# VH-VL binders against DNA polymerase type-X family protein pol4 (pol4), part 12

Target 1, 98 residues: DNA polymerase type-X family protein pol4 (pol4), of Schizosaccharomyces pombe (q09693r1to98)
Amino acid sequence: MKILASSTNYVLHNRLSNSQYEDARSKIVNFGGEFTNDAAKADYIFVNYSQINRVRRELRTIGTPLETCVSCKLIVKIDWLNEPKESLTPGNPYVIWH
Below, E stands for the ipSAE of ESMFold2; O stands for the ipSAE of ESMFold2 at other seeds; V2 stands for 0.75 times the mean of E and O plus 0.25 times the DockQ between their complexes.

## First folded at step 5 (VH-VL; framework fv_latikafusp)

Design k2 (from g8 with heavy chain F102W; at its last look DockQ between E and O 0.07; V2 from the best seeds 0.00; counts 0 for: pae E 15.7 > 2, placed apart)
Fold by ESMFold2, look of step 5:
Structure k2 (fold): chain C 98 residues (1-98), chain A 122 residues (1-122), chain B 108 residues (1-108)
Amino acid sequence: as target 1 above (98 residues)
Amino acid sequence: EVQLVESGGSVVRPGGSLRLSCAASGFTFDNYGMSWVRQVPGKGLEWVSGINWNGGSTRYADAVKGRFTISRDSAKNSLYLQMNSLRAEDTALYYCARDTLWGVVEDAFDIWGQGTLVTVSS
Amino acid sequence: SYELTQPPSVSVSPGQTARITCSGDALPKKYAYWYQQKPGQAPVLVISEDSKRPSGIPERFSGSSSGTMATLTISGAQVEDEADYYCYSTDYSGNHGVFGGGTKLTVL
């Protein structure tokens, strides 16, 4: 079973090179997840930030404030995609918001 | 000044193992992705494996998946390729290359080593 | 499997413009990279991200991409440009690197 099966996933482009963004998008697909260009539709939002308040500001700046994401379950540090050893749960060390 | 130096290439029987190393110097190793690329003498280039700048994403060509493992060590500024269950088809010159696609700094220059020769023969 | 297709050879006289093509269905969505390899040497990146020229690469080297085709152009080719040239990109997934079959450029 692929680790992101049945999930819809968004990657916040801030602080990512185009190469890092494409890598993350490819990993999501190869882990069985669906990719979305709309943060408000995502189950998981992957970010290159450690602080949730910074992520909230960036999402608001791009017009997709976190409060509009009705389906969002977790905001996760992008590094989790690089070696996903543990399933995504609120207790996962890569999760910064749930 | 920027350099990649491969080592560990040898003659090995089929089914054997080898570990290739690549020592990086003269640049910020942790800002770049890395790849192994091989070339059979007189033939074209073949991408073998890649690893992103922080080691979180590894990629393998189908021909080597499950047999080869790429890794990097930031403390040693080194890239590795563990090659198991070697086959005659793995005979090639193996290059270590800085992979600008998977780095932090996208417009940095891509650098290649001189290659290390792996020969798999019975 | 996904392939990048290059002509096997291109021949020009010194001072002529050489054009080496690379065709692949994923190229509209992916960057192409170009490598020069001279006999007995490691490859050298000559064009990055379709059209960027790395530092130290002569201005006669340029690159472009249109649709499913990337092109390496060497304006005013010199004898020392004689080499094998490879295009490189990723497949549709982004998980596999792909080299073209290579083009031997002769400058004679």
Scores: ipSAE 0.000, ipTM 0.562, lowest interface PAE 15.7, mean pLDDT 86
Fold by ESMFold2 at other seeds, look of step 5:
Structure k2 (fold): chain C 98 residues (1-98), chain A 122 residues (1-122), chain B 108 residues (1-108)
Amino acid sequence: as target 1 above (98 residues)
Amino acid sequence: EVQLVESGGSVVRPGGSLRLSCAASGFTFDNYGMSWVRQVPGKGLEWVSGINWNGGSTRYADAVKGRFTISRDSAKNSLYLQMNSLRAEDTALYYCARDTLWGVVEDAFDIWGQGTLVTVSS
Amino acid sequence: SYELTQPPSVSVSPGQTARITCSGDALPKKYAYWYQQKPGQAPVLVISEDSKRPSGIPERFSGSSSGTMATLTISGAQVEDEADYYCYSTDYSGNHGVFGGGTKLTVL
């Protein structure tokens, strides 16, 4: 099974160039994950933030506040996609919310 | 009907430059990633460089990084490889290929050109 | 640098099953792809995303992945299946494409 198999994944575009965004999407697919443009459908939300309070603000701004993202299991720093050596679990250093 | 046609391969001296072109036809070019793959005659395949569907992300094998530049031109349905500081080990048949990893179309299938030969010799 | 390892050759008789392996430590995390190349021709994709068969590829071609190994299986190999076969994937980062060294399939 691929490292993102059976997961639905969203990338928060804030603080990413268009090329960084498309790179993240392509890596998610290559790792066996499903990509979605709808944060409410995602199991994992990848972000270019280290502080959860900023992510909460941005999700609220786009109309999908974190409390309404009922499917979300983890919010993850996007740099994990560059070298995903450890599976995503609440204890993973790249996870900022669970 | 679906076709990739490479051009620009020639004989060049070490340290020289060359620009390869690949003309795409028969499919929606802008929906697919593209790659250059090379093969020394009688040897195996080596991935050289890739570019995503909109040109926003480029990738290079370590052996060519800093010397080669991949680009695409949506208006001309064309892929390019600018090759600088050429070395003898760059001698190969260079294929243009549709890359299933970097596209936006879910039914992605690879297609390949017939290749253009680059010879680096003094 | 990350490598994909294939046996240099595999030989079978017509009608027998050929299995070509591809080993790489990143394969549990990433899809593998399989290409067939006949002499003087460009490669042709025969298996996508570990196990998907593109349109026009005979049903005798199948693929699987387990752990660090991907396998191309040709059930009931035919003489026209004689070719070089390459596996392809990416390195650990997902940034670099990697081909295996290739396997020459001989079908008597």
Scores: ipSAE 0.006, ipTM 0.670, lowest interface PAE 10.2, mean pLDDT 87
ESMFold2 (binder alone), look of step 5: mean pLDDT 91; pTM 0.932

Design k3 (from g8 with heavy chain S57Y F102W; at its last look DockQ between E and O 0.06; V2 from the best seeds 0.00; counts 0 for: pae O 12.8 > 2, placed apart)
Fold by ESMFold2, look of step 5:
Structure k3 (fold): chain C 98 residues (1-98), chain A 122 residues (1-122), chain B 108 residues (1-108)
Amino acid sequence: as target 1 above (98 residues)
Amino acid sequence: EVQLVESGGSVVRPGGSLRLSCAASGFTFDNYGMSWVRQVPGKGLEWVSGINWNGGYTRYADAVKGRFTISRDSAKNSLYLQMNSLRAEDTALYYCARDTLWGVVEDAFDIWGQGTLVTVSS
Amino acid sequence: SYELTQPPSVSVSPGQTARITCSGDALPKKYAYWYQQKPGQAPVLVISEDSKRPSGIPERFSGSSSGTMATLTISGAQVEDEADYYCYSTDYSGNHGVFGGGTKLTVL
């Protein structure tokens, strides 16, 4: 029923302050999602980047290259957590990779 | 339609107190951080205070710390600024503004109210 | 105390390109935002995250950032662009908001 129900979610900490990171984690839980510290286990990866190539670099840096994430469905701009008006689908304007 | 409407600005003598309110509508208030920004007539903008989406983290400009208290009420979709020990230099138009994710990387102040005027005068 | 420095004024003729600068030592690590304020009105966000244009902002507005300097560019400035322009970012800690001193753009 909740917009992130049954999803496992990761937040890439890069370019977020500690308070922004904690706010994003709290919003994910409030929306019914589970949080993970392991990007490879996530269905959705939330990022403070507009360009997928920069996200690919950061995921490699933390040891979780995008090509190894078998469960990942979408990489999403973190702004979506402020206004989750529409469910996450490949056509959602906040999605930068699917 | 997204709106922020400030109220509570008045004329007060030095040392007095005021409470400003900001009523939010047209968006999910609990998803956003909020800030107060002031502008002395004829001068530039000055950030005053901020509060995160659930009220658990507050921040203040040095000039107002210890005298002003920011708060929010989810049931009323409202932001508040309690202003104590007012000084002449606090005279300004006070705006409330909406943040995105609380913090500096995505902190945009994308929606502003019309402002409420506070005058501190003997 | 950390400050963002802007020129006090910039003047152009209609159709010319206006450039407004904002300098701050923390800008290599922080996004810059630009706000337009016309007399008697609340500020309006015109550039987000150094270079992003919010919906409804004319294409003649663009932004960039390099080193310690952010720049707002208005290509083909119109008389309606006459306003005060403020850059905004945070201090080194990321805990305090900081506005630049403002730039009066005159389009005559």
Scores: ipSAE 0.006, ipTM 0.606, lowest interface PAE 11.5, mean pLDDT 87
Fold by ESMFold2 at other seeds, look of step 5:
Structure k3 (fold): chain C 98 residues (1-98), chain A 122 residues (1-122), chain B 108 residues (1-108)
Amino acid sequence: as target 1 above (98 residues)
Amino acid sequence: EVQLVESGGSVVRPGGSLRLSCAASGFTFDNYGMSWVRQVPGKGLEWVSGINWNGGYTRYADAVKGRFTISRDSAKNSLYLQMNSLRAEDTALYYCARDTLWGVVEDAFDIWGQGTLVTVSS
Amino acid sequence: SYELTQPPSVSVSPGQTARITCSGDALPKKYAYWYQQKPGQAPVLVISEDSKRPSGIPERFSGSSSGTMATLTISGAQVEDEADYYCYSTDYSGNHGVFGGGTKLTVL
């Protein structure tokens, strides 16, 4: 269960209920990841979007445009956290940006 | 007693529009993704469109993209399919199906409605 | 675009094992789901997530996935299992659901 060890993780809470957001945070911690409230510091950004253009707009709206997120390696559809079948790599089907 | 009931299927002319509805009962609608699946009589199943639990993630088959719009209404426990610019090839029985929890990353249709028939004919 | 390929038909005698295959390039990374459809009825989910059997599905139904191929296995097939069977999965993007073309299982 340590598939997020040594990673810093952000959850974009747009289009998530409060319970879904907290569930995602809990899964990140249970998988060994660190959580951050600052998208610019994250290695992985988890989102409830399938289109990168939507994510770019939301990140800009909160003051953390994707272009300024120098740490980010992957933007991932949030439901990967539910029962990941595959490790997080650029080729993972849940990854929408790398 | 989980149930899905489709309605709104009818005969329409090519280029016409139709709105399908699906009423859900017996489960927490807001926790599930939903999909539309169609079947031409005597033929196989074809996935048409899917929507996640809150409507923030929608998906469409290439054949319907730009013409069909999936939506949901939490207050009415209802799923909709707005069908515009209808073509003869859209003639099918349209099923409403309950998808996975949250409906974002995987599809599993464990509950199906009875279907509503759409006929596109001159 | 992305397709799931199934044989159009499979025939077995009652009590024999039926195997229905589904091939697709994304299956190593995506779950397969199996649906049974009897004439005039809505489909019924018989195998979830490659190999999980939903409540109420007979124990003779099982599923597996290896490489680009998923398999539905019906051990000791019964006449009542005669139906069309569809596999379902998504493409690599997760944006497109895909059904296989269907397999007619005949038990006689």
Scores: ipSAE 0.008, ipTM 0.605, lowest interface PAE 12.8, mean pLDDT 88
ESMFold2 (binder alone), look of step 5: mean pLDDT 93; pTM 0.944

## First folded at step 9 (VH-VL; framework fv_patritumab)

Design s3 (at its last look DockQ between E and O 0.81; V2 from the best seeds 0.00; counts 0 for: pae E 7.0 > 2)
Fold by ESMFold2 at other seeds, look of step 9:
Structure s3 (fold): chain C 98 residues (1-98), chain A 118 residues (1-118), chain B 113 residues (1-113)
Amino acid sequence: as target 1 above (98 residues)
Amino acid sequence: QVQLQQWGAGLLKPSETLSLTCAVYGGSFSDYYWSWIRQPPGKGLEWIGEIDHSGSTKYNPSLKSRVTISVETSKNQFSLKLSSVTAADTAVYYCARLDYTWDYFDYWGRGTLVTVSS
Amino acid sequence: DIEMTQSPDSLAVSLGERATINCRSSQSVLYSSNNKNYLAWYQQNPGQPPKLLIYWASTRESGVPDRFSGSGSGTDFTLTISSLQAEDVAVYYCQQYYSTPLTFGQGTKVEIK
């Protein structure tokens, strides 16, 4: 089973170049995940932030505050996609919210 | 205690580029967001945009086509460029710090009056 | 964008009397996840940069006198100066920090009558 199988994934574009954003999307597909352009529908939200409150503001700004995402399990630092050796659980070092 | 010192040319002609710099003393540069805010004479405040130590920016949509905010992290400095200025861009320009966790402005520079002549 | 509208534009109050400034946002700035209002108040004395007075709608910044208080929730907020002093002559601004662009009210000028 691929590590992102059966997951719906959102990539927050903030602090990513267009190239970095497309690279992240390609890696998600390679790992078996599906994309959404709607953060409120995601199981996982990938971000280039270490501070959850910055992510919360950006989600409010785009009209999808974190509390509207009933399916969201984890918010994860984007760098996890470069070396996804450990499964995504609340204890994963790349997870900043669960 | 955090101090913000700002400088730049205060007199411009129409179509020129406004350029201001803000230096941060007495605090962490890398943990905060840094903003530019302007105030036309006798008018209210307008947020221009923000930047962090990595160069990540967010701009007010009303200005985004003309604004560039940049950072020189090794000097704890950030800068504002506003292109194609007109008389409407005459204002006092402030640099300011957003709070570590939240997004209100806890420290402000003294302001720089920028006048765009005819 | 969340528009911030203050009233009145100008206010004259006798020394020692109460001054009341209202701020309305075009959208709620109450974040249900933490039940906080993302609203700040600033004081700007003539020729000076703004100074933070209140955040979270009602929390005073360190060093701000007790005569300043904030109240309200959602879209309607109030800054109260319980006993106006000469040093309180300034323009007061509300500011939302719920979402970007960060926006300010147009200001309320407070004077001694």
Scores: ipSAE 0.071, ipTM 0.734, lowest interface PAE 6.3, mean pLDDT 89
Fold by ESMFold2, look of step 9:
Structure s3 (fold): chain C 98 residues (1-98), chain A 118 residues (1-118), chain B 113 residues (1-113)
Amino acid sequence: as target 1 above (98 residues)
Amino acid sequence: QVQLQQWGAGLLKPSETLSLTCAVYGGSFSDYYWSWIRQPPGKGLEWIGEIDHSGSTKYNPSLKSRVTISVETSKNQFSLKLSSVTAADTAVYYCARLDYTWDYFDYWGRGTLVTVSS
Amino acid sequence: DIEMTQSPDSLAVSLGERATINCRSSQSVLYSSNNKNYLAWYQQNPGQPPKLLIYWASTRESGVPDRFSGSGSGTDFTLTISSLQAEDVAVYYCQQYYSTPLTFGQGTKVEIK
């Protein structure tokens, strides 16, 4: 249940409905993670994108370019929260950046 | 190479819904993002929004409340609906492909003039 | 939103002479992470859709003649046609792709003098 314990997590709202966004936030909390509204502070950034350059564009748009995310370890496709879960590692198929 | 063919009704009355479709030929549909861009007669270009093959969208905030972009992946098609049109929505509407990686447009449809009567 | 402003609005140039078009963005489109300028140029011939000429401010798209060149960085950019040809009569647009919404300049019409 604590697969996200000791992690700070951000969900990029782009291309999510409000219901999908709230569902993702709830799952992060249920998995033991902390939620942040500031991408620059996150260990993991969850996104509804398959291409890292699209994510980089959106992070620039909100004023937190990926280079300013000092704690960021992984950018992960949001689907990871919904499907049979493997540990979040650079080799995980849902990880698009590390 | 890649070709975008677009169609839809060219004459609307105020309050109607603009509806356009773009079909993609000669390239991968699923690997790219697809956009609608409009150009009022004699004026510049305005990006309306984008969609990918899964139906994920991003809209220009200026139009977000009235715009729906949708996709029919099995037909390699995507569509634009713009609700509650006024004369200000009169423009040539283009469908276009975003570059594989970046957000500039490498292929464009021929355009469809949509006129909203006053 | 990043506003893109072009100058001049129109330009008349003799065949074989240089045409220069300026584009200014309201904020920098230079991304420090990769040191690239997120700026593209398009040509729109009469009655046709726009056609990509240049991306990354200075990289020519495949098939674009080398008389077209782009330069500049940050907020100030230039498209140069070193020797104007008859087929270059068009409206030219700059576009930023640094952030959304994606935005275009208002256009510069190039005509033969």
Scores: ipSAE 0.021, ipTM 0.730, lowest interface PAE 7.0, mean pLDDT 89
ESMFold2 (binder alone), look of step 9: mean pLDDT 92; pTM 0.943

## First folded at step 10 (VH-VL; framework fv_patritumab)

Design t4 (at its last look DockQ between E and O 0.93; V2 from the best seeds 0.00; counts 0 for: pae O 2.2 > 2)
Fold by ESMFold2 at other seeds, look of step 10:
Structure t4 (fold): chain C 98 residues (1-98), chain A 118 residues (1-118), chain B 113 residues (1-113)
Amino acid sequence: as target 1 above (98 residues)
Amino acid sequence: QVQLQQWGAGLLKPSETLSLTCAVYGGSFSDYYWSWIRQPPGKGLEWIGEIDHSGYTNYNPSLKSRVTISVETSKNQFSLKLSSVTAADTAVYYCARLDYTWDYFDYWGRGTLVTVSS
Amino acid sequence: DIEMTQSPDSLAVSLGERATINCRSSQSVLYSSDNKNYLAWYQQNPGQPPKLLIYWASTRESGVPDRFSGSGSGTDFTLTISSLQAEDVAVYYCQQYYSTPLTFGQGTKVEIK
């Protein structure tokens, strides 16, 4: 079973080039995940930030504050998509919020 | 004690590229986000964008098409380039540090007046 | 974008008297998750860069005299200088950090009359 199977995934575009953004989308699909353009519906949110407060700021900016995403399980540093050998759990070092 | 020292050319002609550099002394470069902020004469402040030590940027959408912020981490420096300048870009340009956690600015450079001639 | 509007544009206050500066945001900067107002105040003396005075609408930065105080919530905020001193002649700016772009008020010039 693919590591992102049955998940809905959002990629925050901030601090990514267009090519980095598309690369992340491709990896999500390759890992069995579905992509959403609506952060409020995501199970996982992938970000190029190391501090959760900066992510919260950007989610407020796009009109989707984190607390409106009832399904969100993890906020994850984007680099996990490059090294997905460990399962995506709250204890994973790439997870910045759970 | 943290100090931000900035430099760059102060007089430009229309269509040229503005280029400024800020050097950081007396503190951690890698733990903070760094910003450029400008102030047109007699007007308020405008946030241009931010960068971290790894080179990742976030820009004010109003300027994004013309702005590049870059970092030279080995020198504890970051730079601003603003392309295709006009008289509307005449301003004092500041480098500043974001607070460790939050998005207000706790240390500022002295400012550099950049004038775009007519 | 969240627009920040200050009033008045300038004021003249006698030494030792109270100065009051208002700041209004076009959207609430109160974040319901932590119940904090994402609002800062800066002082800019002539020829100098801005200096942080207050964050979270009412928390003084270290080393700021206690005659400076901030109040308000949501969209309406006030900076008060309880007893104006000569060194307080400056332009004062509010700034929101609720969302990007980070935005500032247009400034309020405080002078001694």
Scores: ipSAE 0.535, ipTM 0.871, lowest interface PAE 2.2, mean pLDDT 92
Fold by ESMFold2, look of step 10:
Structure t4 (fold): chain C 98 residues (1-98), chain A 118 residues (1-118), chain B 113 residues (1-113)
Amino acid sequence: as target 1 above (98 residues)
Amino acid sequence: QVQLQQWGAGLLKPSETLSLTCAVYGGSFSDYYWSWIRQPPGKGLEWIGEIDHSGYTNYNPSLKSRVTISVETSKNQFSLKLSSVTAADTAVYYCARLDYTWDYFDYWGRGTLVTVSS
Amino acid sequence: DIEMTQSPDSLAVSLGERATINCRSSQSVLYSSDNKNYLAWYQQNPGQPPKLLIYWASTRESGVPDRFSGSGSGTDFTLTISSLQAEDVAVYYCQQYYSTPLTFGQGTKVEIK
């Protein structure tokens, strides 16, 4: 069973190059996750931000403010995809919201 | 007390590249986001974009194709380049600090008038 | 983009009298998650950069005189100067920080009659 099995995952494109964005999508699939282009449907949202308020701002910008994502469990710093040594839990150092 | 000092060329010809630098004194550079904002004569303020100490940027979509904001963290400096200028880019350009948490601006540079000949 | 529209464009007020500046956003800047209005006001004296006066629509920045107050919610906001002083001659801007791009009103020039 892969580390992202049975999860739906969104990548916020802000502060990522197109190649970084595509690399993140590839890693999600390799880890067994499903990718979505709709943040409101995600279980996990991967971001290149350290502050939740800026993530909330950008989700408002794209028309899917965080409260519309009823399934969202965690917002996670994108770098977790490079070193997934620990499972995604609210206590994980890469998690900025739960 | 935080202060922002800015400099750069004030007179440009059409098609040239605008280049401005902002240096930050008396405060943390790495804990904040930094912005460029411009004010055309007789008009309001326009947000150009923001950058953090790691060099990650977010730009106003209206300018994104022509704008580069860069950081030199070892000098506590960030810069603006705006390519292919026209008379419409004539403005006072400000550097500013975003609040630690929220997206209003608590410290501003003195501004640099950039004039592009018509 | 959230467009910010101020009225009036220019205002002449006698010294010691009340000045009222309105700001309207093209969509609500009230965020349901925290019930806060993502709206700031700035003062720009002649030849100076803007200075932050108010954030969250009604919270004064430290060091701002209490004659400045902000009110309103959602799409309609007001900056009030309860007793205009000579140093209050400036252009005033509202700014939304609900979404990017961050946008400002076109400004309201306040003068002494």
Scores: ipSAE 0.558, ipTM 0.879, lowest interface PAE 2.0, mean pLDDT 92
ESMFold2 (binder alone), look of step 10: mean pLDDT 92; pTM 0.941

